VHH binders against Probable fructokinase-3. Designs and how they scored, part 19

Target 1, 345 residues: Probable fructokinase-3, of Arabidopsis thaliana (Mouse-ear cress) (q9lne4)
Amino acid sequence: MASSTGEKGLIVSFGEMLIDFVPTVSGVSLSESPGFLKAPGGAPANVAIAVSRLGGRAAFVGKLGDDDFGHMLAGILRKNGVDDQGINFDEGARTALAFVTLRSDGEREFMFYRNPSADMLLRPDELNLELIRSAKVFHYGSISLITEPCRSAHMKAMEVAKEAGALLSYDPNLREPLWPSPEEARTQIMSIWDKADIIKVSDVELEFLTENKTMDDKTAMSLWHPNLKLLLVTLGEKGCTYFTKKFHGSVETFHVDAVDTTGAGDSFVGALLQQIVDDQSVLEDEARLRKVLRFANACGAITTTKKGAIPALPTDIEALSFLKDQKKRQTNLKFSKWCCTASPC
Below, E stands for the ipSAE of ESMFold2; O stands for the ipSAE of OpenDDE; V2 stands for 0.75 times the mean of E and O plus 0.25 times the DockQ between their complexes.

## First folded at step 9 (VHH; framework vhh_7nfr_2)

Design m5 (from k5 with G99S; at its last look DockQ between E and O 0.02; V2 from the best seeds 0.00; counts 0 for: pae E 20.9 > 2, placed apart)
Fold by ESMFold2, look of step 9:
Structure m5 (fold): chain B 345 residues (1-345), chain A 122 residues (1-122)
Amino acid sequence: as target 1 above (345 residues)
Amino acid sequence: QVQLQESGGGLVQPGGSLRLSCAASGFTFSSFWMSWVRQAPGEGREWVSSINTGGDSTYYADSVKGRFTIARDNVKNTLYLLMDSLKSDDTAVYYCAKSIYYYDSSGHFDYWGQGTQVTVSS
């Protein structure tokens, strides 16, 4: 009789899920917009969906309003194969809404319906602790640190996951307008920094946290802590820079015609976590890590080619097809450059 | 200075009721979430209830849900806890608390009062 069968490790993602409302036309203020496209979102939820679409096992822990939007969001998780046993519904508070536009002057405008939203009301005693203990990777951001009781739920979930042996993955996913001040954001984001095994930040977030406009390896390493296994700085079109105890370097990304960068970071993180969950020794092997980061860059790049976050997250088939096409494209560029040199034999 | 002053505690029999009050001064009361926290003899502090700035959202520990009601009066700068159906397990010193942020159920409050004793026994 078989003693056990192999199973993929579970990646548990903790935090908010909400609806972003974006104008149907570009360059307008929120009040000028004639209509809005609803775009389900929330970085932790996007990461869970990204993992699942790549063939991994994911669960989401968070709280939604007991309303049509909350049930729609839970349905999206379920439809995408994300374990929903960590979801709670609040009878009183609404599902979070965010209205976001990029005005013609380049300024971002935000209006949030979070007074409070249901996600802010997740209590420690509502946590599905057995689900959290099952995590091989526990992923979280910083939005759940802003208010209680969710901050306490976040801290409890991290503690339980760590005690059970999970790898802690932290992507702050800064949304500056949600914080009372930049100083409070910096304080709270940094308050759990030393607990993480993996940290991913964007170059914008690194500048925010360090208050240093110089974006070099020294600046990134100023936020290193002794127990960190991997620090990643995503650089948009320049790819990413990685730091470990043993090595550091950069991995270039792919050229694509970007439409909407929303969710690219979440796609990147989902790909990273999905690729390492069952063999975390990758973090100690630079060649293997670089291959994983190239895959994560591919998933991020694919995500930018469509409007929205969740609709744009790739499947494993799409990611593999993209990588195959990029190899063909690189080969054709080399042949094209060769053919442009006129020299008949 | 920030000051929180609790009152309304006392000795009651099981099944009884009490109303706690907390007078706040030295800060903009209406801008902060407020909480009740209790400490039983020989125990750590436990979160009981919280209320948002406007008083339209309230939150309760499972042990008190349905029996306790939190309220605030932003004109009088006063926080309330109406306690019904009291049990012996509710015996504690009850503190009114203000967090650095809108709410902090972890017990890391920046200011709290001296407390008021609630004793439920026969």
Scores: ipSAE 0.000, ipTM 0.108, lowest interface PAE 20.9, mean pLDDT 85
Fold by OpenDDE, look of step 9:
Structure m5 (fold): chain B 345 residues (1-345), chain A 122 residues (1-122)
Amino acid sequence: as target 1 above (345 residues)
Amino acid sequence: QVQLQESGGGLVQPGGSLRLSCAASGFTFSSFWMSWVRQAPGEGREWVSSINTGGDSTYYADSVKGRFTIARDNVKNTLYLLMDSLKSDDTAVYYCAKSIYYYDSSGHFDYWGQGTQVTVSS
């Protein structure tokens, strides 16, 4: 029976792409910094790249400035095999930038150049609707909900994707400083909550959205809605918790020497979506879902071992190699424990 | 602190109408699903209706379907329940609740009000 080499399902990621400028020297003001490193990013863009690097089919929908930075970002997507047919260039607005300040206490502050940036000015009439309709999975964040006309574009894209039968994937990826208020952030993030088939939140986002500091299943389930197929709560080094209509549980992550956690969530989501896009029945099989989540955790973990987001996103080969090595380590640890118990001191 | 305050209850004749209101404070009202639950004398709490954050999705118990209408005003942080064609069996204390599951009558509410009495009697 010839495994019908059927065309891989398209994952369309919608939202912002920007450049973070990271000072080359820590502990100084932005004005005193002698230079900056460019760090391309954007959670939806990162997810698209993650999918592509894992061997999936990905496209990005967004708007960039018709400037050197915008074309650079588009080039990065193309270089990573992401379909760029959904990208618009704005001749008047600039590509979004963020300057990162590293405080002496290690906290990061962001100064955004988005007044407005091109990504905020995406209009519904600029959308590549054919591309969106071709999606098996439509993934999005919450940043695009902050202002018009991008909000309207987001809503239109969701509508079109849903009508076409796409699975809607939502990672709010909360950035509080970009919102007028915490209340507005909650309101807008939750305004489209019931539209998503898959939702992923971090523990921080869980607390923020529920206004509850208690991290338990009850709190997580407060984010449940009737149309939801999968709710995920990522817990950093503790792995993730999953909730479906039929089952819930946790999947531990891998211990690694973390260098930079940037992009880890995006990697996780990209891996998840890449694994389920062609077989959504995985969401109804706990054993299969756990395997997928283990893989997603691995991708997230690998991403933390390198600096940056996009440069740290693993390939399928890297992810598989990592998992293989982890199995060997576990077997060796079991063997060593067994040998120590067998030797009567 | 989360507060929910119900109002609008009272005595009504069968076939009559009432409008309940619930004033919400202490949380971002527009970010949460809201529900009405009722408890008749000697009975357990019964789910009546739920509404999503945007108000575009509403759910009803079979016992009230077609007669009750749930609505919300996110600007006023207020939940409403319009009750038409009231029956004696609708007599209960009605509670406003911050609801997670539209179908859950078992108390997946983190907060509820003090309730308002609705009595349907000839």
Scores: ipSAE 0.017, ipTM 0.472, lowest interface PAE 5.0, mean pLDDT 90
ESMFold2 (binder alone), look of step 9: mean pLDDT 82; pTM 0.828

## First folded at step 10 (VHH; framework vhh_7nfr_2)

Design p1 (from k5 with I100L; at its last look DockQ between E and O 0.54; V2 from the best seeds 0.00; counts 0 for: pae E 7.8 > 2)
Fold by ESMFold2, look of step 10:
Structure p1 (fold): chain B 345 residues (1-345), chain A 122 residues (1-122)
Amino acid sequence: as target 1 above (345 residues)
Amino acid sequence: QVQLQESGGGLVQPGGSLRLSCAASGFTFSSFWMSWVRQAPGEGREWVSSINTGGDSTYYADSVKGRFTIARDNVKNTLYLLMDSLKSDDTAVYYCAKGLYYYDSSGHFDYWGQGTQVTVSS
């Protein structure tokens, strides 16, 4: 019998969605740029779209401005098959915008339109609780913790999802400039740490959260809590390190000609969650987990080969084709190394 | 520079109680989970208890659950361990640790205090 898509577990992603504006020319200050290209984004939204493109069921919960950009962003979610019943629109505040450039002197320049932006104004009483209760996985970051009322909405959504039996997935996605201080960021990020079943951090975030520059297993395990099911530390070109109650190890990533790394982490998380939502026993089986993490690494790598986050998120077919091509490439590389060693160049 | 100073250890009879304290400085105490770890004579380190940043979530090793209580005072930057119904198996040096949980089979003490001795004997 053919399986219904309605039988797949729902992954609900909670948080911000926004537009990045990047200069049309490189090496200029924001004031020097003659124009900007808009790049829709936001880590929780990217995760939802990543899940949907891989054939999973996803919903997004968040708030957008009742403006042309907010409705465009909601349309992008809908076009990509993400359930939009959790989206709210704020009558007064605008959709979040970020302007980012890399100047010719190498210095980055930022301008954020979040004073406040609509995503910051989501209230607990605006939450679609029925949608949240239906989550098999509930995914979130830390940006919605920064200010009220969205912080209270975040806490309520987590509570409702947990009580309904969802697996809680946490990717802090630290944006230090958005916080009043490093200390406040650390306090708030860690205040919900023990609620999560799955946590993913980067090596930069690990250093920030521990105040320890040493990137070893001891430092990573300092963030382990007894009820955590999976802790992931992503290490850029070195892949990722995983920790569970029973085992730990590392999975290599793929080396590609990167064009734009934006959204690679979100693609990785979306792939992970999509692969485990319907059989969470994968988290207790190291061999199966390693295969899932290789797949997630592939999705992340593909995302870096194209400009933008959302346009670069792969389908399942693209990810499988990439893995097939990488196996062939790795075989040819081993042969080439043998020839070079046997007949030194 | 992280500094942790444990105190409150001593000699007690089985069934007795002790309260351990740990004074913390050199970091923003309220931003970190804190833990107690112990090391019995001739044995490795054993995780005892952890407490979250706000003090509203606490975790205990099975060997001490129901007998020990971890607490923190974020105003005084102090971590506590209230130990009740002490047994001879609780005899150890007790260390205060910065962080949620540290696994380390070496003798390295990067995020540990100097320790305070607890001895339970008839």
Scores: ipSAE 0.047, ipTM 0.588, lowest interface PAE 7.8, mean pLDDT 87
Fold by OpenDDE, look of step 10:
Structure p1 (fold): chain B 345 residues (1-345), chain A 122 residues (1-122)
Amino acid sequence: as target 1 above (345 residues)
Amino acid sequence: QVQLQESGGGLVQPGGSLRLSCAASGFTFSSFWMSWVRQAPGEGREWVSSINTGGDSTYYADSVKGRFTIARDNVKNTLYLLMDSLKSDDTAVYYCAKGLYYYDSSGHFDYWGQGTQVTVSS
């Protein structure tokens, strides 16, 4: 629903952007791989792109290397309509890279080149505070909390956004290998937990953060804080559960032929934020929220049907088309079931 | 297994003070928010206070704000509740709870201890 003639609310996404290098051959060591495919990524960056592709107004705040990869990544943001005024380039530090190893057992291992990378070196004094203050929604992850000075930059940005009246959106997007320890990860992730207005976690993250394997409402509600407006637990193919102060429930996702789940969560978050940025009252209306979450699930589902994160993020047209098609299928199934019950064999 | 053991409860006169302690074990205490919850006789459980992992962020129910102070010692794996200016309405069993607890209409709680009785009476 395109709100009337007013300027779209800005969603500012804060954090890392990097390139994953995926071997062209599976089952071999990185050194034995004859080549790599570049896969640009970063959860906050993906969210920004997702918002933009859906017709929202998005900006990215982060630091990249003043190198070919950094400029490539910045170019990707610009190409996708993301405001890049919040990007800093570091002349000394390189753009973050990750090499993905596909083990014979199907498990993925990551070798990170972040010792340190430019994204880790973002300073508070480098922040475009005007941009941050202009945000209606300020979205962030947890990777930026790992080391200084980026941690301080994160905190400052969050403070400024909050003071300016922005909705704070938090997707921890846990990457255990990037943390010194699981305990440190948990501690730091939770250290700013109370600042967020919206929190999205996966089932895996829920277990990690609570140290509880039981996936139920009780476990999820243990993550509530007094200022929280919406808690979301994404459950992959099972959809998502939502919690507010007034209501809670679940929204099923769509069954698709999944090719790659990379970026699905980011797509979901981007879609959610794009839908609520100009009308936050949705968060207090269960029926409206469910519609938004259905849309978000659709975007996530679509994202899984293609390889990669950024290339798979849907446009508003694609998302709407998908939803229309799904409705037709459901109606046809209902009709077929009705016809089968009405024909007395 | 998560274990929470409350202590420090007792009988106190109105206007008096108590200090509750909660010894935590079976989980990484320093990685979790902690909370105090209480249950008065015949009433449901109500959230009292919560504290973040580092102890630098605290929350209080309106009924206890300005009177109660939540604190934690991560080295000792201990949660504290300093209760000042106690009132008769503060009479309850006080529970230490793992996680962020604020009582909403859902009534969901995580792990809590056996509780310690606080009685405020003249």
Scores: ipSAE 0.024, ipTM 0.541, lowest interface PAE 4.4, mean pLDDT 90
ESMFold2 (binder alone), look of step 10: mean pLDDT 81; pTM 0.825

Design p2 (from k5 with I100M; at its last look DockQ between E and O 0.05; V2 from the best seeds 0.00; counts 0 for: pae E 17.4 > 2, placed apart)
Fold by OpenDDE, look of step 10:
Structure p2 (fold): chain B 345 residues (1-345), chain A 122 residues (1-122)
Amino acid sequence: as target 1 above (345 residues)
Amino acid sequence: QVQLQESGGGLVQPGGSLRLSCAASGFTFSSFWMSWVRQAPGEGREWVSSINTGGDSTYYADSVKGRFTIARDNVKNTLYLLMDSLKSDDTAVYYCAKGMYYYDSSGHFDYWGQGTQVTVSS
């Protein structure tokens, strides 16, 4: 029911926000690095910002340290129009940090300063339940499931959101190094699987969660549950596959010069949620869903063209402009092919 | 290699009870949702029940709701189906499946057992 009042539906994103420190010099140890670039992040936070930049109404629920970094992160949310009424500050625990090491072989290693960090210490009694109840969509990841009390807070928030009639959106966003073991990760991720109305996984996550290397519809559908409305598998440059009770298919993404893929998934999810929050009937209409997914793919693609996650998240104007340009290119290519076939050499 | 082996099927009178077991190996059993599916003679496969990793969430087809109970033992890597108040219409081959939900005849489970025959007859 489109709320008669013309007010946009609120998307509440729950989970962690942190700062990645990226060395200014690659191939050296963290200790040898002369400096670091700050890269604010957190998948749920990124989703909230993505929604907001696209013109949606977004709020973030999480806990930050009562420190310079925590306040910086909160400021970033506010600057991007995200409602911060769900943010708690911890006076004792620090804001989560991650140091990224770029190995000579191109692999990234992460050193996390989360022993514990403030985000891990969010308690159920700290939750802004009024905010959560006001959500039309409640989005969350899996990192918040790793430890108590944040796990309990996650569960409570999810319960309250669901009871209030919110659509539950789940992007596990697997970070194996943060879990005690792959088994534990899988177990906990799957423990709340049936609660979600929308689930998005990557191809990597699909393999991980199913322990099946075969990327096909059958493997994806093994993740289906009775309450699921939409299952999405993102395939990077290949786009995404979607599954509903009534239909399934694929939507190709856009070819762009990718610079950094960080935040692309978050952008995709944010775009999806922003498009469906006020009209969930889209989920039952394949043609409409495909349009939404095309838009989401576009947002993801745009995000890859810039460095960083948050700085690369597109606005509605940028996304629309991009899509218009892509249409023009396609039409021109068709015209050029037609001209080549019509001119008898 | 993933293996699922069903057992416990047999002939039972209407109103009787059976307990099916499924021994699982070749994967991290405790990390996966498990399901029971059945196929009656001449019919397509029908989803019966699913259980989450911890066993705290269970789902049932309407046809078996209130009569069947799905359970699991993660230590023993075993899935169970307690079937009470059996009816003639419950006659089928019952399959253990790795996965959450079977919503159509396409079989959206990655692995199944060989099945165990349940026959309900007077």
Scores: ipSAE 0.151, ipTM 0.631, lowest interface PAE 2.6, mean pLDDT 90
Fold by ESMFold2, look of step 10:
Structure p2 (fold): chain B 345 residues (1-345), chain A 122 residues (1-122)
Amino acid sequence: as target 1 above (345 residues)
Amino acid sequence: QVQLQESGGGLVQPGGSLRLSCAASGFTFSSFWMSWVRQAPGEGREWVSSINTGGDSTYYADSVKGRFTIARDNVKNTLYLLMDSLKSDDTAVYYCAKGMYYYDSSGHFDYWGQGTQVTVSS
């Protein structure tokens, strides 16, 4: 008799990868800015990198321009240990670029070079189906649903992964300016909702999808479907709430001096998936799930302490050191409280 | 066949208490979130309370929070609603409702009991 041992399950992340350009000076319009810094991104790519940095196995499926930026982005994936066999390059279209600023009046300004960008042009017949079939977890967002042919590629990839037995993980990662309207965004995001095994949304995304300002368990459960194994609502500095068929609850996060929240959600998702890929029974065990979610919260918190998404994603060593320091900090607080009540401090 | 039988209703004075029970059969009771829903005369149905499969997480409408307590006994296949500090606007028929595997605030329950009347009157 033979059993499978040793090899970590593969997490395949599907979708876009792009470059955000942010002004070198703060508080200006895009036209006023004298220069821009490039910040590689894309939620599915960030998740794959997060998994790999935590010691997991990850692959990325998507399409980039056959240009300097596309090859740079593919290089970042490879440098971070992400399997790149699912990457295609388009010779006609360019890698997606986004120019973003936060003006001094608090308004965001965007300029997108996606008319079309290469990621939008991934076709079903370009998919590396063998890579997708090998996934233990197949992770995706909503950006690839916006237009054809990428929408059809997304749907094909989901079906192939599901038929091969993968756990389907969905984080919509709403970018409202990319959609023709809020109504179209809701329609398309919800069109694949019932296919997922795991869904993660932020409180802002929950409000958007339900059109309900009340952020309670009733509102979250209004988006539940019978095949869902886990629904997560991330609450930023307040942690997250989780819902399964058997239980629900909340897990507090860690309070840190945040510098840049970009990629915190992707870090959280990567940590979650990396922790469960090889034993998905965690989803049925509340104590184990809570431990995983505390780890995911730690990774999200660490990510906020540095500028950028990818540069800020923690390694397993960094995450464990952070958790060790938090336990020592809690012990010192109890000692300090004892010192104040028993002796002057 | 799924069956839900409510009991424990009656006439009570304002500020009084009642305990409702719902005996469940014909399905695996411990696998489902369970709910109480009420309907006042001439009104639509109003969700009151829900409880998860294990019984350790409970949810309440704002109109009853702090006054009502939902509980379940997965050994006896019984759902309970302890109602304290009753008000005249709590007068309704109370139904035990089975969801599929989850809570649904929109009222998409697949099975209902016949209901038990609660009347709060001086």
Scores: ipSAE 0.000, ipTM 0.143, lowest interface PAE 17.4, mean pLDDT 85
ESMFold2 (binder alone), look of step 10: mean pLDDT 81; pTM 0.824

Design p3 (from m1 with T105E; at its last look DockQ between E and O 0.01; V2 from the best seeds 0.00; counts 0 for: pae O 12.2 > 2, placed apart)
Fold by OpenDDE, look of step 10:
Structure p3 (fold): chain B 345 residues (1-345), chain A 119 residues (1-119)
Amino acid sequence: as target 1 above (345 residues)
Amino acid sequence: QVQLQESGGGLVQPGGSLRLSCAASGFTFSSFWMSWVRQAPGEGREWVSSINTGGDSTYYADSVKGRFTIARDNVKNTLYLLMDSLKSDDTAVYYCAKGIYYYDEFDYWGQGTQVTVSS
């Protein structure tokens, strides 16, 4: 039932927003790099932007430094139509930064400037509770669980959202280097596991959380809890698997020329949440859910075709155009196959 | 080069209606949020309304909510603002802006069109 007021349901995304500094030259140390490109990010922030770009109503809750970078990040949210009423600015703490090192082996290393950063210092008493209560969906990651007082703020926000009847969406978005240990990461990530209505994990995260290298339905289902409505496992180029109380299956993704996979998961989640926020009954209808997941996969795929996270997030028009083009290609392929089979050479 | 050209402004009586248009060029219009902002004499710029890329999501300042309607035609690369129940306080230069503005950040603005509400 579309809410009687014709207004779209609000998706509130809670967590960190930061700037990645990417060296302009690969294969060199940070100190040897002649310059850096600014790459704004943060998984929860990206999700909020993704929702907004798709035509949804989104808000971001977090804390930024009262500095040029913090205000830049807040500006990015606003430019993308994300409600920033949940943003706090810290006058003493700096905005979180990360320097990305590309090793010769292609692995990325991150050097974080979070000692502490403003996002870590969000307090429960700083929360815009009215905004949180207005959420139909409350989305969060796990990075906010790492340290106090942000952990307490996260817990309070989640509590308030749940009490207000919001759907809780959880993407752990594992960043191992930010945790004191892998064990601590698992413990804290799982500490709130049963509170989520929707959980999305990657194949890497599934292995990490289960400590099982076997990627099968059994392993995925080990993460199931009784209050869960939807468990999603994203498998990169293989698409995603979904689990509900009543059905499970897989949805293939789209083949694209991937340039950068950054933000693809966030795009996927944003698309999913944007599609279900006003009609949660989709979660109980496999055919409808599969359509939503196909759309989400499309958004993820599109995001990989451009550099960066936020700049690559698709609009609703872009997503729809992409899907239309894919259908045409499929139909043309079917026609070509049919023509080849009908002409007995 | 990004160009935004507003039209449709004029003199109206209180309670009257106006329709503003903004012709956009120099960018992929359908890929961006669009907004209306206004500036009254001696006052700062005020956000009025924003619309998403597909036109299915619209946002309004409290001062104009229920009276103004923002719309877009992506085929014509045109943004619209239907203004009903106009008040004297609505007197301002109205600007078309690229992007969504809840606060002070727009990338591009038009030259504006004057709306005067007077008895």
Scores: ipSAE 0.000, ipTM 0.297, lowest interface PAE 12.2, mean pLDDT 90
Fold by ESMFold2, look of step 10:
Structure p3 (fold): chain B 345 residues (1-345), chain A 119 residues (1-119)
Amino acid sequence: as target 1 above (345 residues)
Amino acid sequence: QVQLQESGGGLVQPGGSLRLSCAASGFTFSSFWMSWVRQAPGEGREWVSSINTGGDSTYYADSVKGRFTIARDNVKNTLYLLMDSLKSDDTAVYYCAKGIYYYDEFDYWGQGTQVTVSS
């Protein structure tokens, strides 16, 4: 049997990495908070780490500040086995910071240090093109589209990956407060829609992109273009729906007691990409695709059971153990029910 | 609230040309992909063409490739379909639509404009 590390396809994830600062106490404004916990993040970086923890090969392409936080973030990628040859450090701009709270009145409050942040300053001439050409899957979001020069870097990276034969995977990961308007966000997110082979959106993002409150298969297919290979709509506790040229359907998720949903979508995407990178014919076989999506749902569910995104991303061992436990619980329930109905237990 | 008003249809001989227009209102036109679809008498819908938000990517059904050109004017909020080398098979009511594609079903959004190709 061949070594999985020596023959595994490379998944290259492109975009931002940042630090979210979350209050140490609940229900306060940012100005009232006595302190903050730092939570490393960024959807593209989380996807790369998710792939690596599941035993896949991943690289990250982006830019960080040449500062203590930027080097700490690069260290996290490295310690998680993510190839860091695509990381640049900016000598002047700082690593992106976001302060986020949910006040007791339900109002969300944000403060961003992106004036500009280093991730926004990645230039096309800084790209590690050899690394990008090595991608079997190239994954990206929409935040890099907001401003130049990073928008041009994003477009060049997509083109180079596509020319080299990579599968293009797009999760817009809408962060509406970062955009100058909802209209600009929609315009830019949709401007690259037809470049992707795989697109994943949440039900909230589908409503945003279509301006349609009815969340049905017709609404999802209004965003289908003929060259797309897979469209996924994640539905939280309801699982996901999938659409291909030949078939569509739904896969239920696993029910867990969620602690923190942060990073669940990134875990789902990382699991999906890791499962298909070395055999993309899965996308044309509904039975096989459904098994992959069940695995991706499991990884997403596990991620919700711990605080934080990166700390909660499962290893392959944890994911397999979770699946075995779910199977045993279903089997034990069937036998327990039979015993109680057949005779006193 | 969303309103799409098609115009420019008519009677034309085979080999002729027409330009269809669709005036859009009630939404931010430049933020959406736009499409043309058609429905021939007694038949289901047929997707014809789509154009992205900026107009730099265009897609066509095989039946119209090389003969039809989709365009948009984001200042005037207007979608166009230039139809050349028309054939009798192109006879249909043409509708503009907000979005890329609808499988199984189609919402017309406007009244449509009749194109009739007859010798």
Scores: ipSAE 0.487, ipTM 0.796, lowest interface PAE 2.9, mean pLDDT 89
ESMFold2 (binder alone), look of step 10: mean pLDDT 84; pTM 0.857

